# VH-VL binders against c3mjb8, part 35

Target 1, 104 residues: c3mjb8
Amino acid sequence: MRIKNKIKKRIIELIELAYITARKGDLELAREYIKLAEMYSRKGRIKIPLKYKRMFCRKCYTPLITGVTERRRIRSKILIRTCLICNWQRRYVLSRNKGSNKEN
Key: E = the ipSAE of ESMFold2; O = the ipSAE of OpenDDE; V2 = 0.75 times the mean of E and O plus 0.25 times the DockQ between their complexes.

## First folded at step 13 (VH-VL; framework fv_pritumumab)

Design N6 (at its last look DockQ between E and O 0.51; V2 from the best seeds 0.00; counts 0 for: pae E 4.6 > 2)
Fold by ESMFold2, look of step 13:
Structure N6 (fold): chain C 104 residues (1-104), chain A 123 residues (1-123), chain B 107 residues (1-107)
Amino acid sequence: as target 1 above (104 residues)
Amino acid sequence: EVQLLESGGDLVQPGGSLRLSCAASGFTFSDYAMSWVRQAPGKGLEWVSWISGSGLSTEYADSVKGRFTISRDNSQNTLYLQMNSLRVEDTAVYICAREDYYFWQGYYYFDHWGQGTLVTVSS
Amino acid sequence: DIQMTQSPSSLSASVGDRVTITCRASQSIRSWLAWFQQKPGKAPKSLIYAASSRQSKVPTQFSGSGSGTDFTLTISSLQPEDFATYYCQQSYSTPLTFGGGTKVEIK
């Protein structure tokens, strides 16, 4: 039980570090931190919390920074996030999810 | 409403130690990263340290690295700053600050500030 | 470290005047810049984030502009409560750094 909590904390730390690293412009190192977090999650059978899953592109593992590595559009209560690195899109229904008050 | 209340400031001699606290209320504390910022008498603002919402990631100004430790207790909604090996130049009002939004373009954008607590380091 | 150079260090103005304060970064910070107001004996109050976005409930006389290295805070019509010191802050990378401040005084 304690070992799973330790691994979960490490996963979260890696994702936070990846975001900080990406803000500083080192996308390659940032991706490596995300890949390592995903490896710990898979091997340890530990689910990454949803709020951290939304911080990076699930296809190319780039941290998502609006206006830099991602673009956002809103169309009829649907938030569309596009990764600018690999062009993969994700859609979120805003009427059922918390929205951001700071859209670009 | 959002409240940030600092405490623990005192008069100490050089080489001494203090622990500052910042009590938070009116929001989900663990969702927000926090910083300490200081202001020396008659001077401008200086960032001191930062901690992520989870408490797992920290950053420090070069002037305090190795001497100060930022921490948080998310179960008690409290931010801390442990200050060791205090110097005269650490004399300032220490202010805790909350980031605007954890997962949105608010990283390192402070939207709420406490009133501060005075730390005086003198012989 | 990213140095933030703010000018002027002080200015005198009358109620109703347009006031312009500038801030220059030593390297590009894109649009990751904030502006704060601080009155004597009070905590700072956030005005602008992301160079041009107004914080909630900040009066409309405050506006920000700029990107890259050069940024401006404009007070379009100075109000009696706007006499204060104003600071810029880059939010691009740690260490977070502030400008030296601009004191806006009553003429």
Scores: ipSAE 0.191, ipTM 0.703, lowest interface PAE 4.6, mean pLDDT 85
Fold by OpenDDE, look of step 13:
Structure N6 (fold): chain C 104 residues (1-104), chain A 123 residues (1-123), chain B 107 residues (1-107)
Amino acid sequence: as target 1 above (104 residues)
Amino acid sequence: EVQLLESGGDLVQPGGSLRLSCAASGFTFSDYAMSWVRQAPGKGLEWVSWISGSGLSTEYADSVKGRFTISRDNSQNTLYLQMNSLRVEDTAVYICAREDYYFWQGYYYFDHWGQGTLVTVSS
Amino acid sequence: DIQMTQSPSSLSASVGDRVTITCRASQSIRSWLAWFQQKPGKAPKSLIYAASSRQSKVPTQFSGSGSGTDFTLTISSLQPEDFATYYCQQSYSTPLTFGGGTKVEIK
């Protein structure tokens, strides 16, 4: 396995670990995992896959968990995701095929 | 159609080992986290283990930590549960379940279950 | 660990009856609650997710409500095929935990 692939794997592991850690209630440690993942991404010049990039707040690095660290609202066919930690918002246009769209 | 088919259940002695398999079909296997859930005869359900879609992250119930190992082969669309140091209390039907996540809702949930495979641990 | 207390453990009902099953979490699980149905010798069937979202192809007589610690599964009009055991399950945190189940029997 090429070094880049190994780094990519570690990035994914960290993001997944962050998510699990956040669900266990340790947001501080979870954020640290995300920060570390971002660092690996930058140093390795490896893009974080969109699926995983959507799992955390890009502003404060908090894993986004619905009802815990994230609020989701739909208005006028737009999904609004709000980070409850720093209030950072993302907007997504709703597509017709909602059933097959997976974030993680 | 989504299908989950468990296999590998058998009668084993305490201290023995067994490997269960769950064959998945009808969906992109690697996109979904998977879990093992067990049900002792006449009893309720107990979560056993969880594995992420990538296979890079795992979780275990305290009752099986150190003894069981969950894994997956995404190239073969198969989920595994390696069970070592089996105990009588591990006797149960072991069921694999797919964890779905819809982007718009933001919740994880089991949306498909297998029928299970019976593991009996007896001296 | 989050304990899920399901009630009643069993109930008898007739076709057409309104059936209500409750599930209480030992701590807030927000809306991370699912309901599923199990018949003897069959795979569990998922009914409700996120406390109140009905799974695809699930009959309309099934509905879920609640948030935080108290949840309810309602069968508005019991059908012959609805006699089974029902379980709640929290997915808020690991370990994932289930209610004790509610067996819906024919009166």
Scores: ipSAE 0.584, ipTM 0.877, lowest interface PAE 1.0, mean pLDDT 93
ESMFold2 (binder alone), look of step 13: mean pLDDT 90; pTM 0.903

Design N7 (at its last look DockQ between E and O 0.65; V2 from the best seeds 0.53)
Fold by ESMFold2, look of step 13:
Structure N7 (fold): chain C 104 residues (1-104), chain A 122 residues (1-122), chain B 107 residues (1-107)
Amino acid sequence: as target 1 above (104 residues)
Amino acid sequence: EVQLLESGGDLVQPGGSLRLSCAASGFTFSDYAMSWVRQAPGKGLEWVSWISGSGYSTEYADSVKGRFTISRDNSQNTLYLQMNSLRVEDTAVYICAREDYDFWGYYYFDHWGQGTLVTVSS
Amino acid sequence: DIQMTQSPSSLSASVGDRVTITCRASQSIRSWLAWFQQKPGKAPKSLIYAASSRQSKVPTQFSGSGSGTDFTLTISSLQPEDFATYYCQQSYSTPLTFGGGTKVEIK
């Protein structure tokens, strides 16, 4: 009970740390943190919350920072995110029913 | 409507301690990162500290590292600032701010409290 | 740390004037810049983020421009309620830093 909660906390900590590390310019270390978080998620069978899954490139594990490691485009209320490191793309439908333009 | 209400400001002696609170309402508190920002009398704005929505990550201005601790209780919708070893230069109005995120991927402050005054003097 | 230099520190203007305030970062912050308005005795009010994106309910006379290191806030036609102090702030990296402020006063 407590063990799974501690592992989930560690997964989230690592992803947040990776994003902070990447914004300071150390992409290699940031990717290492993401890979470790993914390992804990897989081995512990603990799902990474969607909010955090969308903070990094699912192909190369680089944290996604607008104008630095990713590019965003909007067409017909669809957000297109492109990783500038490996060219991975993902598409999202923008919601009108939320008070802010949050992803999904 | 989003509301942020600070409390706990007081007159304290140098070396003293004080705990500030920011009560949040009108939104899902745990979805938002929060900051404390301060303003000394007659001066500009100075960022003090930041905490992620989860509460797991924090950042501090160099002037307060080791003396101040930001925290949050997401079950009570409350942000805190524990202030220890207070100095006269910590005298300021302390304001909590909510951080939002847009579809272009930028984070920004979108709401501010009114602030609570901390005065450090003998 | 990223230093934000704001200019001018104060200015005097009349209702209806176009007002321009500048902000310079000590290194590139791409478009990670915000502008705030503060009236005496009140909390700051958020105006612009991402250099040029107007926040909700912000009047249309406010606009922002710039990228990299040089940024501008423009008030196209100054209204009586726009006399205030304006701050820029970078959100590119911690520590988050503010400009020194620009007081916009009535002539």
Scores: ipSAE 0.559, ipTM 0.843, lowest interface PAE 1.7, mean pLDDT 90
Fold by OpenDDE, look of step 13:
Structure N7 (fold): chain C 104 residues (1-104), chain A 122 residues (1-122), chain B 107 residues (1-107)
Amino acid sequence: as target 1 above (104 residues)
Amino acid sequence: EVQLLESGGDLVQPGGSLRLSCAASGFTFSDYAMSWVRQAPGKGLEWVSWISGSGYSTEYADSVKGRFTISRDNSQNTLYLQMNSLRVEDTAVYICAREDYDFWGYYYFDHWGQGTLVTVSS
Amino acid sequence: DIQMTQSPSSLSASVGDRVTITCRASQSIRSWLAWFQQKPGKAPKSLIYAASSRQSKVPTQFSGSGSGTDFTLTISSLQPEDFATYYCQQSYSTPLTFGGGTKVEIK
């Protein structure tokens, strides 16, 4: 396995672990995992896949869990995701294809 | 059609080992997290283990931690549960379940197998 | 761990009856609750997720409600095929935990 692939794997592992850790109620540790993942990304010059980047708040690094750390609302065909920890918001234009909107 | 078929259940002695399999079909296996859930005879349901779609992350119930190992082969669309140091209390029907998520971000089991019986007895 | 208390453990009903099953969590699980049906020797069937979202192809007689700690599964008009055992399950935090089940039997 190429070094970059190993780093990418570790990044994904950390993000997934962060999510699980957050679901166990330890947000502080979860944020640390995300920060570490970001560090590996920067050092390795490896882009975090969009799927995984959307799993956490890019401002405070909190994993986004609906009803716990995230609020989702739809207004005028726009999905608004709000981090309940730092209030950071992201907006997504909803496509007509529901399959393409399946994200977390 | 989504299908989950468990196999590998058997009668084993305490301290023995067994590996269960769950064959998945009808969907892109690697896109979904999977879990094992067990049900002792006449008892309720107990979550056993979880594995991410990529297979990079795993989680275990305290009752099986250190003894059971969940894994998957995405090239073969198969979920595994390696059970070591089996105990009488591990006797149960073991069911594999697919975890999906919706637009709002809720995760949930949307498909279940029928299960395979594991009996641990001296 | 989050404890899920399901009630009643069993009930008898007739076709056409309104059936209500309750699930209580030991702590708030927001809307992270699912309901599923199980028949003897068959795979569990998911009915409701996120407390009130009906799975695809699930009959309309099934509905879920509640948030926080108290949840309800309602079968508005019991059908012959609905006699089974029903379970609630929280997915708010690990370990995932289940209610004790409710067996719906024919009167």
Scores: ipSAE 0.429, ipTM 0.856, lowest interface PAE 1.4, mean pLDDT 93
ESMFold2 (binder alone), look of step 13: mean pLDDT 90; pTM 0.895

Design N8 (at its last fold request DockQ between E and O 0.66; V2 from the best seeds 0.81)
Fold by OpenDDE, fold request of step 14:
Structure N8 (fold): chain C 104 residues (1-104), chain A 123 residues (1-123), chain B 107 residues (1-107)
Amino acid sequence: as target 1 above (104 residues)
Amino acid sequence: EVQLLESGGDLVQPGGSLRLSCAASGFTFSDYAMSWVRQAPGKGLEWVSWISGSGYSTEYADSVKGRFTISRDNSQNTLYLQMNSLRVEDTAVYICAREDYDFYQGYYYFDHWGQGTLVTVSS
Amino acid sequence: DIQMTQSPSSLSASVGDRVTITCRASQSIRSWLAWFQQKPGKAPKSLIYAASSRQSKVPTQFSGSGSGTDFTLTISSLQPEDFATYYCQQSYSTPLTFGGGTKVEIK
């Protein structure tokens, strides 16, 4: 396996681990995993896939868990995701078809 | 149509090993996290293990930690559960379940289940 | 671990009846609650997720409500095919845990 692929794997693993860790209630450790993933991404010049970038707040690096660290609301055909830790907001235009994993 | 088909269930002695498989079809397998859930005869449902779509992350119930290993082969659309050091209390129908994601609400949830495969651990 | 307590364990009802099943979590799980139906010898069927969202192709007589610790599954008008065992499940944190189940039987 090429080095870049290994790094990419580690990045994804860290983000997934962060999400799980946050759901277990350890937000601080979870944030550290995200920061580490971001560092690997930067140093390796590897883009984090959109699916995984959407799993955490890009401002404070907290994994986004609905009802815990995130609030989602739909207004005027726009999905608004709000980080409850730093109040960072991201807006998404609703797709024609309400998809499941297809949105990631 | 989404299909999940478990196999590998058998009768084994305590301390024995067994590997279960779950063959998936009708969807992009790698896009979905998967879980094993078991049901002892006449009892309720118990979560056993979880694996991410990528296969890079896993979780286990305390009752099976160190003994069971969940894995997946995304090229073969197959989920596995390696069970070692089996105990009588591991006797159950083992069911694989797909975890979907609602992007609009932000929830992960089980949406499809297999029929299960029976594992019997007995002396 | 989060404990899920269902009530009642069993109930008898007739076709057309309104049926209510409750599930209580040992701690707040926000809306990370799902309901499943299972018939003997069959795979579980997903009914509700996110406490109140019906899954695809689930009949309208099924509805979920609640948040925090107390949740309810309601069958507004029981149909012949609805006699089964129902389970609640929290997905707030691992380990994922299920309620003990409620068997809905014919009166």
Scores: ipSAE 0.903, ipTM 0.949, lowest interface PAE 0.5, mean pLDDT 95
Fold by ESMFold2, fold request of step 14:
Structure N8 (fold): chain C 104 residues (1-104), chain A 123 residues (1-123), chain B 107 residues (1-107)
Amino acid sequence: as target 1 above (104 residues)
Amino acid sequence: EVQLLESGGDLVQPGGSLRLSCAASGFTFSDYAMSWVRQAPGKGLEWVSWISGSGYSTEYADSVKGRFTISRDNSQNTLYLQMNSLRVEDTAVYICAREDYDFYQGYYYFDHWGQGTLVTVSS
Amino acid sequence: DIQMTQSPSSLSASVGDRVTITCRASQSIRSWLAWFQQKPGKAPKSLIYAASSRQSKVPTQFSGSGSGTDFTLTISSLQPEDFATYYCQQSYSTPLTFGGGTKVEIK
């Protein structure tokens, strides 16, 4: 039971709880959970896994729910996510190149 | 090949208890949230409970809150449903379902289902 | 709780027919809607998510449309293997809820 593992568990718990809270409509409380998860990440020097980092707006900490707190637009092979709370945008390049982890 | 296999269904009396299992194979179990869904004989589908891939978050239908507990053992690739204080209306085929995420469109959805295990609650 | 009302409850059709099934939500679910197929004694099969996104290996005769509260599943040319019961399901909020089902029978 390493202290690092306990802190990582707490970070994940808070981000999951934030998403659930936001889906129920309480964005203010949801942001507080994200802010607390970010604090644990900084204090413990623990990276938030990419799956969970993509669950909230990096500028205003609002959990991102398609059609509710964010808008998604696809242009060519680029996904553009717009936070509907603070209007921050982020671009994601879609790639099919997954073959480098396959045995040849 | 993704496979989900439920077990533990039985005939029980009202007030009794059962534990259902769903054995998962062909995928990284801890990456996926899971649900239990039930179907009474000749009836439609009813969602029962949900658990996150990590196992840290759970949700329940009102009809089962306080009586049923969803859990998972990610080291054994197994989903569980502990069913206490069973009632006649809990009679159903219980089916486990895997939830996937489409990051491109941003939606969670069920993509695979088990065949189910029958629970019958009667005197 | 979000109620999902599905119609018709059943229909009879011939191979080759175009079939349309509707689903109404009691409040807006944006596009958080899925469609499933189920044959008697078999596991449900996922067809559509996000209102209109076909799941992998689902045949092209299946299509979904709608947003907000009104949704449709269309089978453009009914095949012999398509005789089944179809369910809609919202994933906008818990509890997750299903429509009552539409049984598609051979005429």
Scores: ipSAE 0.827, ipTM 0.900, lowest interface PAE 0.7, mean pLDDT 91
ESMFold2, look of step 13: ipSAE 0.806; ipTM 0.900
ESMFold2 (binder alone), look of step 13: mean pLDDT 92; pTM 0.922
OpenDDE, look of step 13: ipSAE 0.875; ipTM 0.941
ESMFold2, fold request of step 14: ipSAE 0.820, 0.819; ipTM 0.898, 0.902
ESMFold2 (binder alone), fold request of step 14: mean pLDDT 92, 92, 92; pTM 0.917, 0.917, 0.918
OpenDDE, fold request of step 14: ipSAE 0.900, 0.903; ipTM 0.948, 0.949

## First folded at step 14 (VH-VL; framework fv_pritumumab)

Design Q1 (at its last look DockQ between E and O 0.72; V2 from the best seeds 0.82)
Fold by OpenDDE, look of step 14:
Structure Q1 (fold): chain C 104 residues (1-104), chain A 123 residues (1-123), chain B 107 residues (1-107)
Amino acid sequence: as target 1 above (104 residues)
Amino acid sequence: EVQLLESGGDLVQPGGSLRLSCAASGFTFDDYAMSWVRQAPGKGLEWVSWISGSGYSTEYADSVKGRFTISRDNSQNTLYLQMNSLRVEDTAVYICAREDYDFYQGYYYFDHWGQGTLVTVSS
Amino acid sequence: DIQMTQSPSSLSASVGDRVTITCRASQSIRSWLAWFQQKPGKAPKSLIYAASSRQSKVPTQFSGSGSGTDFTLTISSLQPEDFATYYCQQSYSTPLTFGGGTKVEIK
């Protein structure tokens, strides 16, 4: 259990580092961090929290940064997130009330 | 109501050390990244340091790298700034700021600021 | 580092006036631009984020526009409580950087 917690911490740390690295302009290194995080997740059988999963493209592992690697558009009450690297899209139905920003 | 209250500001000599605190209340502290921003007397705003909600990631301005350490205790809802090797140019009001996230647009932004605490470095 | 050039450094205006403040980034920051208001001895107050999005409870006289390198804060009709110093800030990349500020004074 202690080991799992340590692994989880490392996973989150890597994802955060990836995002920061990407924002500094090194997308390739950032992707490697994400890949490493995913590997730890699989080997450790540790689920990545949703808020962190939403920080990168699940197809190409690129951190999603609005205006750089991601485009977000709202159409017909649907939020469409598009990865500008691989064109992967994720759709979110918007609720009438603004949801918690921290869950994403 | 969101509240950020800085403390620890004092008068210190060059080369001295000081630890600032920012007590947060009114929100789930660990959900938010936090920053320290400083403002020298009569001057503009300068970003100093950033820490993620988890506390696992940090960033620093070049002017404070190696001297300042940002940390947080999420169990105590408190943000810290350990300042070592202080210089006269570090004299400023130090303000803690909360970084929110707009999921619909995908932007991080400061939405709440403390009143600040004054740090004076003088011989 | 991304430099933010804000203009003017100061301006005088009257209540009811339209006020425009500009901010220029040394490189494209897309829409990662925020505007803040600060009164003497007070904490900064967040006004605009994402270049054009008003934060909660910000009066409608405040609006932001622009993308890339050139941004504008507009106060459509200056109110008595709007006399303050305004700052732009880029959050595109670290280090986060601020403009030099614009002091809006009473004419």
Scores: ipSAE 0.889, ipTM 0.945, lowest interface PAE 0.5, mean pLDDT 95
Fold by ESMFold2, look of step 14:
Structure Q1 (fold): chain C 104 residues (1-104), chain A 123 residues (1-123), chain B 107 residues (1-107)
Amino acid sequence: as target 1 above (104 residues)
Amino acid sequence: EVQLLESGGDLVQPGGSLRLSCAASGFTFDDYAMSWVRQAPGKGLEWVSWISGSGYSTEYADSVKGRFTISRDNSQNTLYLQMNSLRVEDTAVYICAREDYDFYQGYYYFDHWGQGTLVTVSS
Amino acid sequence: DIQMTQSPSSLSASVGDRVTITCRASQSIRSWLAWFQQKPGKAPKSLIYAASSRQSKVPTQFSGSGSGTDFTLTISSLQPEDFATYYCQQSYSTPLTFGGGTKVEIK
């Protein structure tokens, strides 16, 4: 059992917990969980898997919940996600490949 | 082809225990969150429990919290529901459901359901 | 907990009829609503998610609309295979909750 695998598991656990916490309405605690996950990622030099990186605002660390903490618009084959807390936008090109949740 | 096959339903007395299984095939199991949903005979649907694809996070309906435990073995592509302290009102067909995610619209939704397994709790 | 009130509880209709089923949430669920079809002795079949998005291979006579607290499922021209019970379900917060169901029967 490798130490990097244990750190990666902790990172994933914290991000999942943050999302659940945010859906229950506690955004401040949710942000603290994301900040801790980011700290483990930096110290362990472990990249956060893309599936989980897309679950929160990279500027303010708020978990992104459609219609609650973020707004989504699709214009000209581009998905625009707007964090409703800090107004940061991220843009995603709509590819012909299916989007998925295939990261652990 | 996505397949979900429940097993382990039986007749038990109040206070008894059962373990349900849901065997998954035709997809990468650990990419998907899973739920148990139950339906009492002649009644509507009731959500029971949820587990993340990783298995690290779980949620429960209040009616089963403390008595039921959801788990998964991603190496065996199997979802479980351990049911303890069973009550007559737990009598239902228990159905496993796969949760998918539409990244472009940003919604989770159930996309596949098993056939269910009948649990009867009777004196 | 978010209660989902579905109406009517049952209805009778003929092939070719337009059928409308309504679902009301006890608080706003934005567009976190799904519709399912269930035939006797069978598992539910997913029809619609995100209030209005049809699931893969769902026929075009099914459409969903609404947001906030009030939602509708419309069957534009009822087919023989569409006689079933229909459920709405919210996924806005746990516990996930379903409407009581609407049984669509042959007139």
Scores: ipSAE 0.812, ipTM 0.898, lowest interface PAE 0.7, mean pLDDT 91
ESMFold2 (binder alone), look of step 14: mean pLDDT 92; pTM 0.923

